# Ledger of designs, part 169: VH-VL binders against b7kms5

Target 1, 80 residues: b7kms5
Amino acid sequence: DTFETVRNTIRIESEVDESLRQLCHEERITKETWLEAAYLYLCEKPEELAQVIQLAQERLSQRKAIADYKRAKTMQERFL

## First folded at step 10 (VH-VL)

Design da41 (framework fv_miptenalimab)
Fold by ESMFold2-Fast, scan of step 10:
Structure da41 (fold): chain C 80 residues (1-80), chain A 124 residues (1-124), chain B 107 residues (1-107)
Amino acid sequence: as target 1 above (80 residues)
Amino acid sequence: QVTLVESGGGVVQPGRSLRLSCAFSGFSLSTRGVGVGWIRQAPGKGLEWVALIYWDDDKRYNPALKSRFTISRDNSKNTLYLQMNSLRAEDTAVYFCAHRTYSFGSWSAYFDYWGQGTTVTVSS
Amino acid sequence: DIQMTQSPSFLSASVGDRVSITCKASQGISSYLAWYQQKPGKAPKLLIYAASTLQSGVPDRFSGSGSGTDFTLTISSLQPEDFATYYCQQLNSWPLTFGQGTKLEIK
């Protein structure tokens, strides 16, 4: 059992992490293997992969909007 | 070589049912990652997607047709089916079955093999 | 539904001409686009997938380009056997949709 792997540090929303953690516990798998399996499965259904990418783009845009709002509020508090 | 042969078409009266078959050679319908589906073409018109079934029996339908049409397969016969109910004049078309594959490197699906089609005519 | 619109609907050209057919998606579809050729009375034949990848066995005079919403199919030197109707298809979103077709007539 020898595999070449890479170590990644990822940051995900706490509610999503909690739900995924519970699923992994119940199904007796790890987040690493779930991520690999999910990606490989979606590659076999590109029509579904495209929809997942759209959701990811929406989530990224939402996260950026929140970050921009927090930055603006910090500027307001420091300089106004 | 992959070959697809449709059958079951014909002339049928409005309101009746018809079942189309597509016999596949050169691959197994149980092959992981494979999808097979139906695309139709009305006389003088363009192509319209009808339905797709994946290797794991996950099914997708054109929303306009899902209440009347059912896609299924029989792995032991290596055959794809389309059950058409409550047929209307608007369902008159050549019905093609098609093999759908994907490219891992390009993250893209496509229909690489098509049958020659079977003609369904809905008229009185 | 994603609407696929082809331009032109009809095209007349001479043997040896460079011909281009365009396909526009009503929403972004990245590169999830295929091109098919259909000769009278025959089934469609896959020419290009992933917007620009040529299917094995298809002559190299055919090429595809574009991403997002605007796509082009080009035939660099038209041959008599290229008389056909050409269709684009998006495979990005359900339901799968095709363009209305471009009928190529060789003069």
Scores: ipSAE 0.549, ipTM 0.870, lowest interface PAE 1.4, mean pLDDT 91

Design da42 (framework fv_miptenalimab)
Fold by ESMFold2-Fast, scan of step 10:
Structure da42 (fold): chain C 80 residues (1-80), chain A 124 residues (1-124), chain B 107 residues (1-107)
Amino acid sequence: as target 1 above (80 residues)
Amino acid sequence: QVTLVESGGGVVQPGRSLRLSCAFSGFSLSTRGVGVGWIRQAPGKGLEWVALIYWDDDKRYNPALKSRFTISRDNSKNTLYLQMNSLRAEDTAVYFCAHRTYSFGSWSGYFDYWGQGTTVTVSS
Amino acid sequence: DIQMTQSPSFLSASVGDRVSITCKASQGISSYLAWYQQKPGKAPKLLIYAASTLQSGVPDRFSGSGSGTDFTLTISSLQPEDFATYYCQQLNSWPLTFGQGTKLEIK
């Protein structure tokens, strides 16, 4: 009897957010509906979904490497 | 019931062309999430994926075959085609067409129904 | 291309035996793997998809396991009708690729 949604707080790269915001404005959709539609579409093409997951894994690894580098630099400056 | 029937195979000389057909029933290739693929098998050898077409006409090819083979469809006739050009002895195989679907819960695609195959022999 | 390697290429077993066939991917494919059975002169038949999900109508003596690079197809109690060649397929990356096949001969 009711439609239920979940509120998410996400942190994405500024450049990606700017591009997505412009797309949503031009097409007159919201970021939430784009996210839902994109995921559902990729589920219908699992072979393509697998490629997106690989890209996500690579981006996650890059973010971790950057965070590790920044942490190490901070330790060097504070303690070494 | 999903049924796929291949036709158009035969004996052909190297360098010639053949067009294979796959007549299907029990599903529509305009239905979201549906695709149909071609898979071939040389005598005594294993399976080799040739091409796949999705409901939205998006096409994927084995890179080794892309320059010589073209996948297409006619939704009004529920028929899939494989145009094969510049045929070589190594193209000798049984060619299967197969229905491809997916599972939302498992995030995976798969070929669940296959035709009986049509035999292509490239020989002088 | 992702190379799929099956082991063994050939095995012989008796009715009632538990048999296992393995499939190894040259790089990670998560659970994007299917198993097919092919009898002589016939088209392949889907047994398992998503590495471990049994296709409707397939006997429950068949099971699949694994993720990443190492996968196993198990037949818990081999029956005479299980004489066939078995193929794994990755559906993670283009082009789609199959293993070389495992020929199972019932003694």
Scores: ipSAE 0.512, ipTM 0.867, lowest interface PAE 1.5, mean pLDDT 92

Design da43 (framework fv_miptenalimab)
Fold by ESMFold2-Fast, scan of step 10:
Structure da43 (fold): chain C 80 residues (1-80), chain A 124 residues (1-124), chain B 107 residues (1-107)
Amino acid sequence: as target 1 above (80 residues)
Amino acid sequence: QVTLVESGGGVVQPGRSLRLSCAFSGFSLSTRGVGVGWIRQAPGKGLEWVALIYWDDDKRYNPALKSRFTISRDNSKNTLYLQMNSLRAEDTAVYFCAHRTYSFGSWSVYFDYWGQGTTVTVSS
Amino acid sequence: DIQMTQSPSFLSASVGDRVSITCKASQGISSYLAWYQQKPGKAPKLLIYAASTLQSGVPDRFSGSGSGTDFTLTISSLQPEDFATYYCQQLNSWPLTFGQGTKLEIK
């Protein structure tokens, strides 16, 4: 039996990170193991996974809209 | 090897209560990823999902039925229950219990084995 | 609730025919769709899950396709035992919902 891992660097919203960090501290687990457990659990409940994917799509759309707005604002301030 | 057998149906008057049972074998409802659902079918009509219970005792209900119906289990007897309260004429149906499982590779869920059903008739 | 609409509601066909029935979801359900076969007086039988994955023991003349909102169940060469009512089910959102059924009759 072997234990193979891969390194990932991810950026998440600061408020979400703060909440997750607090949970991990109180429950004495790591963000890595929480992420693995959460994904595996949702794979065992695909009807819940579908709803999580919908939320993820909504959050991605919101982040893209915010990023687009900030880029436009920066260009306006520098060149207009 | 998976079998489910419903029982407890019958003729009952409006406003009364009835409890259905589903005796199962070939799986354990304590096994991760396993669940059992209730699906009903009114005479000459299609299928309607009633409720689902997961291996971790998490429960999901059809919102139209949640106030009157309760799903529960007894793992020591390999039996699932559906408690039906305040019965109405529109609850007349064949009630099936079905084994719920998932596929990790396809991120999918489905009802792969069904019991033969038990008939509930609500009439005066 | 996600509404599942099947078409046609009735289908007449002969042994050996290729038949298709469709299922439309009122909103996107990705591939969280199953197809069931039900014969009179019997419990439904799972045919296909994840829109296109054939259940073990189901004849390969059955196939499923589609994603999102539009789905199709196809029987490539109809056999006598295939005359039954067929139901689609979405498992993407609560509550779980079924189509109204398609009754396949002998011509």
Scores: ipSAE 0.521, ipTM 0.868, lowest interface PAE 1.5, mean pLDDT 92

Design da44 (framework fv_miptenalimab)
Fold by ESMFold2-Fast, scan of step 10:
Parts: structure tokens; C-alpha cells; sequence
Structure da44 (fold): chain C 80 residues (1-80), chain A 124 residues (1-124), chain B 107 residues (1-107)
């Protein structure tokens, strides 16, 4: 019965944040409640949740590749 | 106790339509997280998923069947329907309805209870 | 579509044998896999879901393992009532797909 919450700080792609912020403004909801609702809804439809997880894995791989590239480029620039 | 009973099968000529019913008890299709699906099995062949309807009336179809088949429900009668149009010989099968549930902790989904099936024969 | 391939398609065994049936997905499906048993003239019965979780009421001689693309159903000590056709199903992606089935026959 108690609304016990946890504070989170997350970093997401700026274009995604801009789109989500506009959606929340238009629909009169908060990012917190959208996140909770979206996760709960997907947990009730694991067929859809699985596809979201695949997208998340792909995005995580892209972030790692970008980070690796930037690290390598910095090393090359430093020692050229 | 969950039970599902299919009906409406029979012999029908190619090009005709047929509507199957699935009467269920022991659960409500208005309960969040619940779905009911249709799975068919041609004589001597394996299982093929046909369609699924969720508690919120969201519907998913096998793309090979979507243009000819429609899933619907009547929650007041605890009944699921499958409308089959433009029937072909390859639609000959036993049609099962099955209760679909999920597990929050494992994020899994599965068909836990099945009806006994109703036979559809498409023949001239 | 994700193709599910079972091997073998036919298996002959004796009561008391340990038997294993494999199921391979054409792409990764994590643990979104269920196993069903079907006896002639009957509806399928759920045995295992989430690749390895035994459905309540199913004997503990049945077990499932695997993740990603390769999955195995094992019956540790085959009983007379276990002679049936077994199907795997992926529930990871639309459309939902089943393996072609494995018919387990008495030797």
C-alpha cells in the first residue's frame, strides 16, 4: 500500500530524451510514471519484452563500439 | 480449475467461411496478463500457431493467416472466436484454443492449459 | 521467422532409458522456450517453460536446459506413459513457432 520509491540517475540518447519529454508533456504524465507503466506492461507481454531486450542489447553494443572507437582514436592522436 | 472447450468444426467446402468457438472457465480474459490463443495441427503434422488475443484486446496473428483469419472474444460469455474466411484444403486441421500466461519473476510466457480441439476439414 | 528444428525426429527407447531431445533456433531466443508433450488424439500438455522451469504436476524425471539457440529436453528414466510426441516452441518473437516434433517410440 505504501508508495516506496527509489531514486535513479540515468543517461539516455538526447534525441530519445527529447521525444520522450514531448510525449510526457502532451499526455500529462511524468517520465517516472511512463517508465514504470512501460516496464510493467512489457512484463505482462513477454513476447514484446523479448524484442525490446534485443533492441536494448543492440543499443548497448553500439555504445560499447563507440566508446572503444573513441578510446582508440585518442591513443592514436596522442602518439602521432 | 481452468478448462477450454472448442466447438464449431466440421466439413466445409473450399472458399467458404467457418467460425470456431472456445468456451473457457477458471479465468477471465479481462485479467491483466492473460491471453488466449489458437493453435492448429494438420493430420499427421506438427503444431502451428494461428493467433493470440490479450486481455486488452491486442491481437497477434501468424502472418501467413492474418488476411483470412480474425480472432475475437466476448468476455461476458467467456468465449473466444476464430473467424476463418476463404478456407483452403491446407486449413484442414484440429484447432486448439489454449490459455496463455506469464511469470513476472522469469519474464516468461507459455500455454499452460489447452482444449481438446475441434476438427475442421476443408474438402469438396 | 524463427525456425525451430528438433533432433531426432524419431527416437526408439526402452523403459528406464535416459533420453534427450534437442531443439535448435535459427536465431537467439534467450530462454523463451517451452516444451510440450502430446499423446495420440490428445491436446498438447505443457512440460517446461522458460527453457528449464518444470510445470507444476510434471514428474521431476523431466528436465530442460539451454539458452540462446540450443536447447535440450531430458527424461532421466523413461516410463511407459512417456511414449509420445514432444514439441519445442519459441515465444521470443512473432510469429510464435514450434519445432517439427520428436516422436518417442518403444523399442
Amino acid sequence: as target 1 above (80 residues)
Amino acid sequence: QVTLVESGGGVVQPGRSLRLSCAFSGFSLSTRGVGVGWIRQAPGKGLEWVALIYWDDDKRYNPALKSRFTISRDNSKNTLYLQMNSLRAEDTAVYFCAHRTYSFGSWSNYFDYWGQGTTVTVSS
Amino acid sequence: DIQMTQSPSFLSASVGDRVSITCKASQGISSYLAWYQQKPGKAPKLLIYAASTLQSGVPDRFSGSGSGTDFTLTISSLQPEDFATYYCQQLNSWPLTFGQGTKLEIK
Scores: ipSAE 0.435, ipTM 0.833, lowest interface PAE 1.9, mean pLDDT 91

Design da46 (framework fv_miptenalimab)
Fold by ESMFold2-Fast, scan of step 10:
Structure da46 (fold): chain C 80 residues (1-80), chain A 124 residues (1-124), chain B 107 residues (1-107)
Amino acid sequence: as target 1 above (80 residues)
Amino acid sequence: QVTLVESGGGVVQPGRSLRLSCAFSGFSLSTRGVGVGWIRQAPGKGLEWVALIYWDDDKRYNPALKSRFTISRDNSKNTLYLQMNSLRAEDTAVYFCAHRTYSFGSWSLYFDYWGQGTTVTVSS
Amino acid sequence: DIQMTQSPSFLSASVGDRVSITCKASQGISSYLAWYQQKPGKAPKLLIYAASTLQSGVPDRFSGSGSGTDFTLTISSLQPEDFATYYCQQLNSWPLTFGQGTKLEIK
């Protein structure tokens, strides 16, 4: 109960947010405490942490590819 | 200080079963973050990971061995087990148990303390 | 499965030499790599973890480098007790896998 905390605002994919929101509602926890618990748990299983980092790197690359595609499509619709 | 001592090895015929034990001291398998694994080495060959058990009883196996081998623990006895079923000639090896830890600062995993190994010979 | 390939498989050297052993992963493993030393009839001994972090009690003539797929273990000035077999291990993906080993022998 005497935790020093920081406030963060993050953007996540809507499908992931919906799933996580439902999980948190069912289990009566918050996104903040789930994130803290998940990170701490994974730090104690580094093989699994490594897998999560790999997935994160892959998702980051996918987000960039999708953003690039959407920009190109918008330009074509607007200009061509 | 961390110490691990394997036992239970011996000569067995193909198709038989063996249970290996690893008695440890200097840590508890009930301590969050702790893991212990089995690694084997065939004569003149390299190292092959067999299985790992975490503090919460979560288990991971080498897929090639999962159907025949079972890792378990008894926290009250500070002992790790490896149950080996349907043994084959290719299971002939020295079996090591090893303490697995991690560094929060480096986000890494490693096997820092190893037992001396117990020899399993499968021959007809 | 991630394949770990060491080179060379055999290395002959003299006391005082600087030697390097390489380890290549078939997929990116970030820095989730450990190096072990094994002497005949003995259990492996951890030398380096997180690709470059020296385990406490290990002489500073040992060093590790690399990230991703290519890793190197270097011994700056060989001592008689360093003639042994060296193994790399990836700890990024299941199943955990080791390199085939590099036997360092006296010339």
Scores: ipSAE 0.013, ipTM 0.720, lowest interface PAE 7.7, mean pLDDT 88

Design da47 (framework fv_miptenalimab)
Fold by ESMFold2-Fast, scan of step 10:
Structure da47 (fold): chain C 80 residues (1-80), chain A 124 residues (1-124), chain B 107 residues (1-107)
Amino acid sequence: as target 1 above (80 residues)
Amino acid sequence: QVTLVESGGGVVQPGRSLRLSCAFSGFSLSTRGVGVGWIRQAPGKGLEWVALIYWDDDKRYNPALKSRFTISRDNSKNTLYLQMNSLRAEDTAVYFCAHRTYSFGSWSPYFDYWGQGTTVTVSS
Amino acid sequence: DIQMTQSPSFLSASVGDRVSITCKASQGISSYLAWYQQKPGKAPKLLIYAASTLQSGVPDRFSGSGSGTDFTLTISSLQPEDFATYYCQQLNSWPLTFGQGTKLEIK
């Protein structure tokens, strides 16, 4: 039997990517299979999935705050 | 049909130990995704979550009870246990065992089946 | 711990009334909220999960709404068998926590 797959392009923090890359090399797996396994495992423990979602929301908020700060700095430089 | 039957409750003196049992039928405790646990209710009070155990033996506890209570299961008997040590008057309650499931898609968990409860009275 | 606060703690109503019970979480819990009904001497019975999804076998006069921190359980036309204590529960964060309960009694 065969799996149908989709191609995804994502951007993650460089330090996270390096850490995951080292883990995958050491364990002899791929980033794709780790992502699939991690998601499927968390779906079996929805309380833990909820905790991961909260961390994701926090990280997203941090990225938005950084983007907002950069935008505000640009506006200040133009008008002050 | 899913059924949960608690046993092991009774009257015990402060400082003693008691083990509660919950016999499950209609599903296997070792099935991936299954979670089962204990919720208690003191006389005239509300519900308080005690502990939950996953199919892979991973355990979660109410931090207020973690040092004195231990959750475990026996897959061969399809039975859930709660070992209660150093019992105090405030542990007096009806102890319910419950089956936790979750909705496909939203992944929001909830307790869908409950036993009728077993009464634990801690008194001198 | 996430604190769950129900309002009111006691509610007096008549058969046929529309009643609402609110539940507030001390921090955001998305839709990870369940509602239970408990009658004296009985185990709690699941009514609603995922904040708004009605459990199979539960009468459609029961409904839930809300997300984040504010949630409401509504009974559109109160029946005699609905006089009970109602609890909300968050299942978003450890430890799992319940509201203090709302006792719905006949007027």
Scores: ipSAE 0.435, ipTM 0.847, lowest interface PAE 2.1, mean pLDDT 91

Design da48 (framework fv_miptenalimab)
Fold by ESMFold2-Fast, scan of step 10:
Structure da48 (fold): chain C 80 residues (1-80), chain A 124 residues (1-124), chain B 107 residues (1-107)
Amino acid sequence: as target 1 above (80 residues)
Amino acid sequence: QVTLVESGGGVVQPGRSLRLSCAFSGFSLSTRGVGVGWIRQAPGKGLEWVALIYWDDDKRYNPALKSRFTISRDNSKNTLYLQMNSLRAEDTAVYFCAHRTYSFGSWSSFFDYWGQGTTVTVSS
Amino acid sequence: DIQMTQSPSFLSASVGDRVSITCKASQGISSYLAWYQQKPGKAPKLLIYAASTLQSGVPDRFSGSGSGTDFTLTISSLQPEDFATYYCQQLNSWPLTFGQGTKLEIK
């Protein structure tokens, strides 16, 4: 419609993407409109948004730990 | 102007039930982002959150009270209710209803308008 | 549940004084904190939300600061109408919880 949009590239876990893709197909919506709706809904319920942010922080920490482990393992294999 | 007026308080015996009402004006509980909560205050004590209902009928309760208390609304009457069952002496308090909104710019919620409260005394 | 602890519980001050009330959360709550003022026999009044945002109509002598677990409400120049009980509230986690209150009394 008259919405101005921006194109984003995001990398998410394949299992999460598969599940979301299936939901969008069954409900006849798009991933971009689901993302917009989910964020707007959470902004209207900051108490719930705070919980989502906590989960996001946890997931980010997990990704960093995995990346650090892989980096350390690669260095060990090259120099040990 | 937002106004909230509580009613239905009184003296009641332990084990009985009581239903509080909160008549509101100046907003609609069907408006996205709006909620109304119940907060109580025992004599000489601090504030304790009881329950919250959102515009989409999503309900949240203080776990200590969830089994005995039920929050509901009637949008046609602009009225919020708190059904209190199996009342105990420790439920003696002033019960406030409060308008809850949010700030998109700060990603935060808050209770910005409060009623004057209705007093519930649980006494044998 | 997140426990909110205020200090001091009682504070005596004179008109014109700068006073500060502290609120400590048992867990990190980011900036999901509000401050309320309650006068005897009346309902609480919102002063500050999001830890530091002043509610419309509240005098600018009131300010809030802090994030995470430690928060402060400051009144830069105490006025007669400011003698009241002050409460902090966390809105980060269920159930919502309040501090025990700080009663501000005339010296």
Scores: ipSAE 0.644, ipTM 0.892, lowest interface PAE 1.1, mean pLDDT 93

Design da49 (framework fv_miptenalimab)
Fold by ESMFold2-Fast, scan of step 10:
Structure da49 (fold): chain C 80 residues (1-80), chain A 124 residues (1-124), chain B 107 residues (1-107)
Amino acid sequence: as target 1 above (80 residues)
Amino acid sequence: QVTLVESGGGVVQPGRSLRLSCAFSGFSLSTRGVGVGWIRQAPGKGLEWVALIYWDDDKRYNPALKSRFTISRDNSKNTLYLQMNSLRAEDTAVYFCAHRTYSFGSWSSHFDYWGQGTTVTVSS
Amino acid sequence: DIQMTQSPSFLSASVGDRVSITCKASQGISSYLAWYQQKPGKAPKLLIYAASTLQSGVPDRFSGSGSGTDFTLTISSLQPEDFATYYCQQLNSWPLTFGQGTKLEIK
C-alpha cells in the first residue's frame, strides 16, 4: 500500500447516500476517494470551506432538533 | 518574489467603460490554491472588495458590482483584467490587485501581496 | 452581508504605548479574519491572518486574538513606523467585507 489509511464508519441521510452512490458509479470512483478529494479541494478554497461548514452546522442542528422532538414525544406517550 | 503592477486607470466620463490590467510575476494563476482579487478604495474611504478569480477560473463578485464588472485573465501574459462598464461617479477609487493564498494548517485564506494601485476618476 | 465594525475609528497614542484595536462581525466568522496596515499613499500590507497567525516578516510586537464575532489587534510597544490606518477583513462569507478602518495617529 502507498498510503497509510484509517477505516471509519459514518451514518448519512439515505437520500444523500443514494445520490452520492450514483455519482460514484457513473464516474467510476469510490466514496472514500470522493470524500478525500472534496476535503482537499475545499482546503484550497477556505472561503468555500467556510460555507460548507455552515451548511454542516445547519444540518447537525436539524438532526438534533428532530432527535430531541422524537425523544420528548416518546417520553410523553410512555406516561399515558 | 511576488510582484503585482496595476495599470489602465485614468479620467473617464460617466457611462463609459474602462479596462484595468494587473501584470504579475513570482507566481502562476494556474497553480492550485492561487487566486487574484481586485480591491478598491474611494478617496478618504475604506477598502471594498470587487472581485476574485481562482486558479480554476471560478469567479466571485461583489453583488453590488457584478452586473457592470467582469474579472478575467490571460495566463500566457501573467495578466489579470477588470472590465468596468457603465461607470458612475461612485466608482472613483484607487483599484488594487492582490495575490490571494491559503494556509492548509489553519483552513484560511488571505491577500498577502498587493500592487500599488491604479487611480480611476469618473467625472463629467 | 457581514458587517465589520472597528473600534475606535480614531486613536491617538505615543511611542512605547500598548495599543489595541477591536473588530466586531455582525455574524459568526470563526477565525476567518485578517488584519492589514495601510500607510498614506501606499497599498495595504498583511499583518495577521486566521485571526492570530503573524505574517512572515511582520514584527512580533503585533498580535491578533479572538474568534466568532469579537477580534483584537494588539501592538505591544508602539513604534514610529506603526502610525497608519488598520483594517480587519472577514473571509468567511461572500461578499468579502472590510471594517471601516482605525486611524492610529501620534499624540
Scores: ipSAE 0.598, ipTM 0.880, lowest interface PAE 1.2, mean pLDDT 92

Design da5 (framework fv_miptenalimab)
Fold by ESMFold2-Fast, scan of step 10:
Structure da5 (fold): chain C 80 residues (1-80), chain A 124 residues (1-124), chain B 107 residues (1-107)
Amino acid sequence: as target 1 above (80 residues)
Amino acid sequence: QVTLVESGGGVVQPGRSLRLSCAFSGFSLSTRGVGVGWIRQAPGKGLEWVALIYWDDDKRYNPALKSRFTISRDNSKNTLYLQMNSLRAEDTAVYFCAHRLYSFGSWSSYFDYWGQGTTVTVSS
Amino acid sequence: DIQMTQSPSFLSASVGDRVSITCKASQGISSYLAWYQQKPGKAPKLLIYAASTLQSGVPDRFSGSGSGTDFTLTISSLQPEDFATYYCQQLNSWPLTFGQGTKLEIK
């Protein structure tokens, strides 16, 4: 009511989603309000935000490496 | 205007303890996003970060000093403290307290206002 | 710990000169970098934060640039009151660390 919201579609690891879902259930909050609160809190502590960004960069690199491997494997199977 | 005034420094012998105070005005350490830090400077040397306390009482320390130094506050007195134990000659420095804020738009923090410093001399 | 190295450690210049001081981080720190000015016997004064954002009240002859590991503080036209020691600080990783300082003196 007080907030104008945007609908987003995001894809996260199944294990992470399961853990977050359990946390939200135990604390009686929603995934979307946790995401908003987590980002706003980290913006108030940029020193901590920087560490989270480093972890995000590492996870993104790992996901890219896995995707690249799968694509290369598919090409090998079809063209070798 | 934000002001910070350090006190409690002096000459102290090795192995003893000393508590520094930082009296502040123009802000509240209970305001979200505010923090206050201690930074020291040895004679003729550069700046060394000592400790930081956030508005939510979360504390961060220089690992080299964490076992001997404790940061705390009393919001009712608008005062920040640094408890220094087992003092050594290398702790000789001017100790500054500084207001720490952040920029939402630039996602960064900074020390925007500093006190004049209080001098701690360890030895004779 | 992230090591911050300033160059030069000592800089001699004249009023009206354009001077630049560099700061190098031993690891990437994005734009989590602040610059401070310190005059003898005084507390440091914030000049720039987020690598390039000028603090309110600081003269526009001061500017900052860079990201990642290499940063520069520039004074476009040196004034008499600018002769001081300058420090960079990274606020990306614990513990927070400062450069060793650059002393700017009259030529």
Scores: ipSAE 0.592, ipTM 0.880, lowest interface PAE 1.2, mean pLDDT 92

Design da50 (framework fv_miptenalimab)
Fold by ESMFold2-Fast, scan of step 10:
Structure da50 (fold): chain C 80 residues (1-80), chain A 124 residues (1-124), chain B 107 residues (1-107)
Amino acid sequence: as target 1 above (80 residues)
Amino acid sequence: QVTLVESGGGVVQPGRSLRLSCAFSGFSLSTRGVGVGWIRQAPGKGLEWVALIYWDDDKRYNPALKSRFTISRDNSKNTLYLQMNSLRAEDTAVYFCAHRTYSFGSWSSGFDYWGQGTTVTVSS
Amino acid sequence: DIQMTQSPSFLSASVGDRVSITCKASQGISSYLAWYQQKPGKAPKLLIYAASTLQSGVPDRFSGSGSGTDFTLTISSLQPEDFATYYCQQLNSWPLTFGQGTKLEIK
């Protein structure tokens, strides 16, 4: 009969968070409701959803590459 | 029941214009997630997407046809239109209108209901 | 534009046979692919969407598989009413594009 919600903690890039925070302040909405609205809207336009998923895959690959580099650097420094 | 019925086809001379209609029932094009499009099929050939209109009046066109064709709707009449200008012999085809629903939980769906098609022949 | 290539262009088979039709996209399309059946003089009928989800009312002898660029439509045991032309369609990006079709004929 009411919205059943779940609490999640997500980590996003600082610059993206700053931009989103400003948008939410200017439009008088919350990050939670923006996330819900964005996903629901994209589900109604699958071609657009597909493009967003592609961007998400690219960003995930970039994060993985950075994490792998940092891991290798840490191991190298440990064994000098 | 969802039904779509095309009309307005016929024989037309090159360079002329023609407007096709698609009368639909069983759904509203004002409903979030609904889209209706036009797909054509030349004699003995495969399917070619022409245009699509979303519930929010957002319109998408095949780039090859965008300059000559316009998709529109009249929600009060539950009717979809395709305005075809500067017709060429290569536009000869059966024109189908087809329904598509986008919704939360159904993130990828095809064209699930089709009309019977209306034939357009561009010939002198 | 994303090109959809179907193979074979024609296929001869007998009632009771298992047949497969393939569709290849020129670029990755995830699972944004639909399969249609068209009988002579009739509009296409949606069989499968999201690459592998069977449309309501479609017999379970039809199945779809694949993701990315390579997709397959399988009919596990051909029935007389299955002799038709089959089309794949990508719904990943604009413009929407169809394969050239596969005509399934009786042997």
Scores: ipSAE 0.014, ipTM 0.727, lowest interface PAE 7.4, mean pLDDT 88

